# Ledger of designs, part 8: VH-VL binders against Transcription antitermination protein NusB (nusB)

Target 1, 140 residues: Transcription antitermination protein NusB (nusB), of Caldanaerobacter subterraneus subsp. tengcongensis (q8rad1)
Amino acid sequence: MNRTEAREWVVKMLYQYDVSKLPLEKIFENFYEEHDPGEQKEYIEGTVRGTVEHLEEIDREIEKYSKDWPLYRMPRIDLAILRCSMYEMLYGNIPVSISINEAVEIAKKYSTDDSPSFINGLLGAFVREKGLEEGEANDN

## First folded at step 24 (VH-VL)

Design AB4 (from AB1 with heavy chain S31N)
Fold by OpenDDE, fold request of step 25:
Structure AB4 (fold): chain C 140 residues (1-140), chain A 119 residues (1-119), chain B 107 residues (1-107)
Amino acid sequence: as target 1 above (140 residues)
Amino acid sequence: QVQLQESGPGLVKPSETLSLTCTVSGGSIRNYYIHWIRQPPGKGLEWIGVIYHSGSTNYNPSLKSRVTISKDTSKNQVSLKLSSVTAADTAVYYCARGYDYWSAYFDYWGQGTTVTVSS
Amino acid sequence: DIVMTQSPDSLAVSLGERATINCKSSQKVMNYLAWYQQKPGQPPKLLINWASDRESGVPDRFSGSGYGTDFTLTISSLQAEDVAVYYCQQYKSTPYTFGQGTKLEIK
């Protein structure tokens, strides 16, 4: 499992946590029954748990850049993607360019036709407002 | 709110191809996951397949070799084709909206259209 | 394929009494379980998703429970309008599959 695949699982787990209302431990339990994260285990668990721990803060940030589209109206997959990406940029030491690009790619695969541009725009605005710098592409 | 409506011939001869259309209103299919589900007379429900926003499809393995689902975004329509039909394909056919890619419960349904396979 | 098995196939319950329908999956589906109500000549209507979450507009007398392989739909006080066939459906894995249905009638 590479980092890109691992990130997709992070997003899916965040999605599951949001929509299924299952305890996070049940989500992890199910994941490990079906998958072997290998070297990505720390990233997956750290990112999912970290995002959940900072969920309120992250959601407030999302809301700042989505005034016309409240969180409760967003596609739930989009929300999961945004939560993951924002956590990565704020706390995960993931380069901005990588996080945004990967977020957009996940949206292309699993969300709506409008989701990639929406996510790209929102995260771009977030990055500008926060003064986050784009890092080198080393997310292999 | 979103509405779905199935249409097509109610009678198909054996070995021919069943063709149905699902017309969606109240929203764009480009943002939806449209599924086809059928129900033989007096029986339960069988999932046929889905077309994703990307245009990719996923079919029930039991029908995969005979099923084709496509969409026309300009008409906001999704099509179902089932080839080489037999009497076993007689059913009410529904198109339904799945919630999203990862949660395929069906929150909106068409009224269904009856298709009878007979000589 | 994940096989969904409902029990009973049919039941009759008196008005105002509790109706209980069970659904078992051949494999674990977490809480990826939906319940539908279908009346004659109508498509199925979504009642519950995620095993226990009622859809908007669904009366609170309907409740769902369960996790893993065993699920239950309960109508706490049966009303005349509740006469229908009920289906469970897993959406954990493709192909998505339904139970065979439970016909609920008034005793």
Scores: ipSAE 0.913, ipTM 0.947, lowest interface PAE 0.5, mean pLDDT 95
Fold by OpenDDE, last read:
Structure AB4 (fold): chain C 140 residues (1-140), chain A 119 residues (1-119), chain B 107 residues (1-107)
Amino acid sequence: as target 1 above (140 residues)
Amino acid sequence: QVQLQESGPGLVKPSETLSLTCTVSGGSIRNYYIHWIRQPPGKGLEWIGVIYHSGSTNYNPSLKSRVTISKDTSKNQVSLKLSSVTAADTAVYYCARGYDYWSAYFDYWGQGTTVTVSS
Amino acid sequence: DIVMTQSPDSLAVSLGERATINCKSSQKVMNYLAWYQQKPGQPPKLLINWASDRESGVPDRFSGSGYGTDFTLTISSLQAEDVAVYYCQQYKSTPYTFGQGTKLEIK
């Protein structure tokens, strides 16, 4: 499993946590029954748990840049992607360009036709407002 | 409100291709996941397949070799083709909207269209 | 494929009484389980998703429970309009599969 695949699983698990309302531990349990994350285990667990721990903060940030599209109206997959990406940029030491690019790619695969542009725009605005800088290229 | 409506020939001869159209109103199929489901007379439901927003498709393995789902965004329509039909393909055919890519429960359904395979 | 098995195939319940329908999956599906109501000449209608979450507009007499492989749809007080065939459906993995249906009638 590479980092790109791992990120997709992070997004999916965050999505599951959101829509299924299952305890996070059940989501992890199911994941490990079906998959071996290998060297990506720390990233997956750290990112999912970290995102959930900072969920309120992250959601507040998302809302700042989504005035015309409140969270409750947002595609749930888009929300999961945004949550993952923002956590990565704020706490995961993932370079901005990588996080945004990967977020957009995940949206292209699993969300709506409008999702990639929306996510790219929102995250771009977030990065500009926060003054986030490009980190070291550790994800590629 | 989102509405779906199936249309197509009600009678198809054996070995021919069944062709149906799902017309969607009240929303753009660009943002929807449209599924096809069928129900033989007096029987349960069988999932046929889905077309995603990207245009990619996923089919039931039992029908994969014979099924093609496509869409026309300009007409807001999704099409189903089932080749080499037999009497076993006689059913009411539904198009339905799935919630999203990872949650395929069906919240909106067409009224269904009956297709009979007979010589 | 994940096989969904409902029980019973049919049941008759008196008005105002509790109706219980069971659904078992051949594999664990977490709570990726939906229930549908289908009346004659109509398409299925979504009642419950995520095993226990009622769809908007569905009366509160309908409830769902379960996790893993065993699920239950309960109608606490059967009404005349509840006569229908009920289906469970898993959406954890493709192909998505339905139970064979349970015909619910008034006793």
Scores: ipSAE 0.914, ipTM 0.947, lowest interface PAE 0.5, mean pLDDT 95
Fold by OpenDDE, fold request of step 25:
Structure AB4 (fold): chain C 140 residues (1-140), chain A 119 residues (1-119), chain B 107 residues (1-107)
Amino acid sequence: as target 1 above (140 residues)
Amino acid sequence: QVQLQESGPGLVKPSETLSLTCTVSGGSIRNYYIHWIRQPPGKGLEWIGVIYHSGSTNYNPSLKSRVTISKDTSKNQVSLKLSSVTAADTAVYYCARGYDYWSAYFDYWGQGTTVTVSS
Amino acid sequence: DIVMTQSPDSLAVSLGERATINCKSSQKVMNYLAWYQQKPGQPPKLLINWASDRESGVPDRFSGSGYGTDFTLTISSLQAEDVAVYYCQQYKSTPYTFGQGTKLEIK
């Protein structure tokens, strides 16, 4: 499993946590029954758990840049993608460019036709407002 | 609100291709996952397949070799083709909207269209 | 394929009484389980998703429970309008599969 695939699982788990209302541990349990994260285990667990721990903060940030699209109206997959990406940039030491690009790619695969541009725009605004710097690619 | 409506010939001869259209209104199929589901007379429901927003498809393995799902975004329509039909393909055919890619429960359904395979 | 098996195939319940329909999956599906109601000449109507979450507009007398392989749909007090065939459906993995249906009638 590479980092890209791992990130997709992170997003999926965050999505599951959101929509299924299952305990996070059940989500992990299911994941490990079906998959071996290998070298990506720390990233997956750290990112999912970290995102959940900072969920309120992250959601508040999302809301700042999505005034016309409240969280409750947002596609759940988009929300999961945004949550993952914001956590990565804020706490995961993932370069901004990588996080955004990967977020957009995940959106292209699993969300709506409008999702990629929406996510790209929102995350871009977030990065500008927070003054986050783009780093070197280190997670590919 | 989102509405789906199936249309197509109600009668198809054996060995021919069944062709149906799902017309969606109240929303753009660009953002939807449209599924086809059929129900033989007096029987349960069988999932046929789905077309994703990207145009990619996923089919039931039991029908994969005979099924083609496509879409026309400009017309807001999704099409189903089932080749080499037999009497076993007689059913009410539904198109339905799945919630999203990872949650394929069906929250909106068409009224269904009856297709009878007979010589 | 994940096989969904409902029980019973048919059920007759008196008005005002509890109706219970069971659904078993051949594999674990977490709570990726939906329930549908289908009346004659109509498409299925979504009642419950995620095993226990009622759709908007669904009466409170309908409830779902379960996790893993065993699920239950309960109608706490059967009403005349509840006469229908009920289906469970897993959406954990493709192909998505339905139970064979349970015909619910008034006794």
Scores: ipSAE 0.913, ipTM 0.947, lowest interface PAE 0.5, mean pLDDT 95
Fold by ESMFold2, last read:
Structure AB4 (fold): chain C 140 residues (1-140), chain A 119 residues (1-119), chain B 107 residues (1-107)
Amino acid sequence: as target 1 above (140 residues)
Amino acid sequence: QVQLQESGPGLVKPSETLSLTCTVSGGSIRNYYIHWIRQPPGKGLEWIGVIYHSGSTNYNPSLKSRVTISKDTSKNQVSLKLSSVTAADTAVYYCARGYDYWSAYFDYWGQGTTVTVSS
Amino acid sequence: DIVMTQSPDSLAVSLGERATINCKSSQKVMNYLAWYQQKPGQPPKLLINWASDRESGVPDRFSGSGYGTDFTLTISSLQAEDVAVYYCQQYKSTPYTFGQGTKLEIK
């Protein structure tokens, strides 16, 4: 499995955490029974656990840049994408332009026709206000 | 507010193509996941397939060689075509909205349209 | 295909009593399970998603439970308008599949 595929799984697991109300260990167990993450196992687990551990902070950031609209109005797949992307930008080492592009591509594939524009605008505002700037952070 | 309505011929001859239309009101299908489900007389429900927001499709393997689902976003319509029909295809046909790409439970259903396959 | 098997096929329960309908999947579906109510001449109506989450407007007497392969729909105090056929449906894997239905009647 490559990193792009692994990130799609991270988004799906965050989605499952949100909508299924299952504990993470059940979600991981089911995933490993059906799929082989290969070398991406640490990335997947680390990103999912890290996002959930910081969820309150991440959700406050999402609400701030969604013009304070409540998260329950947001498509659940969009929310999962934003949670993943914000976690990686805040705590990971990834260029912000790559993070935004990956989020937009996942939205095109799995969410709604309106989702890519929404996600791009929200993440762009987040990057500008946090001073993360579009710059090359070497992709690890 | 979202409403779905099926339409099409109620009688189709064997070996011909069944053609149905699902018209959606109260929302735009560009953001919806529209499924087709059928129910033979006095029997249970069978999932036929789905068309996603992107226009891509996924079909029940039992029908895959005979089914085409397509959409026209300008008319807010989804169509179902089932080729080479037999009496076994006689059923009530429903269109329904799935919750999203990863959760295919159906929160809105059309009223259903009865299709009879007979000579 | 994941086969969904309901039990019983038919159930008669006195007004005000508890009705219990079971649904078993041939493969593990986590809690990717929905319940529908269908009255004659009408489309199915969604009652419950994710095994236990009641849809808006569905009375509190309807509840769902289960995980993995074994699921239950419970109507805690049967009312006359609850006479219908009930279907479970898995949405873990395509093709999405329904149980054969359980006809609920007043005894």
Scores: ipSAE 0.830, ipTM 0.903, lowest interface PAE 0.7, mean pLDDT 92
Fold by ESMFold2, last read:
Structure AB4 (fold): chain C 140 residues (1-140), chain A 119 residues (1-119), chain B 107 residues (1-107)
Amino acid sequence: as target 1 above (140 residues)
Amino acid sequence: QVQLQESGPGLVKPSETLSLTCTVSGGSIRNYYIHWIRQPPGKGLEWIGVIYHSGSTNYNPSLKSRVTISKDTSKNQVSLKLSSVTAADTAVYYCARGYDYWSAYFDYWGQGTTVTVSS
Amino acid sequence: DIVMTQSPDSLAVSLGERATINCKSSQKVMNYLAWYQQKPGQPPKLLINWASDRESGVPDRFSGSGYGTDFTLTISSLQAEDVAVYYCQQYKSTPYTFGQGTKLEIK
């Protein structure tokens, strides 16, 4: 699978972690029984585990920019998308414009008609306030 | 808050098309995943299909050649058409909201509407 | 298609006693399993999602358990109002499928 497909799986696994309450090991086990990640295995596992490891911090950032929308009321697929994207922006070397665009496209596919605009606005505000520089994108 | 209500003719002749409408209140169907489920008299439940917020559909393969689910966002309605009906299509028809795209359990159900297929 | 098989098809349980309904899937569904209660003339009512998560407003005498292919709905102390037909439903993959139902009565 390619990186875009792999990121969709990361989002789905973070969603599963949130709503099914299963341990990550069960989620990975089921995924490997049904799918072959190929070259993306390390990316998928690393991103899912890393996001969960930093979840409290990531959720605080999401709440800060969610404008009167507490996490418990947020569509669970939106939350999973934001968790993945925030992790990648904070701990990965991914260009922020790519992270935001990928998040918006996943939202168009899987969440609500309101979700792409909400996610774009939230992530944009996060990037602007944190001063995350697009210069990293020229090297990627 | 969210409420669903089925409506349509209760009697349909064999070989004709069954047509039902699900009217949604307390929210916009542009953000919902509306499913149709039916229950023959004294029998269990059968999933018919879903229309996603995007307008895309997914149908039970057993019915796919005969079923069309569509929506009218301006009326906040979802429609079911089932063509070439027989007595086997006699059932109570429900519309229901799936929790979201990846979790298709049904947290809101309409009251159901009975459709009888008879000459 | 994933076939969902409930057992028993019907049962009678004394008021205040424990009722147990089993559901088995023909393929692994993780915990993508919901339980519904249906009373005569009414639509199904969601009781449990994700095998064990009770919906808001559902009495705590209802509990669910299981993972993979074998699932259980338990009513710890049967009340008269619990007389109904109960259905399990998998939502792991399409077509989404229901068990055949279990009719629960007071003995």
Scores: ipSAE 0.844, ipTM 0.907, lowest interface PAE 0.6, mean pLDDT 92

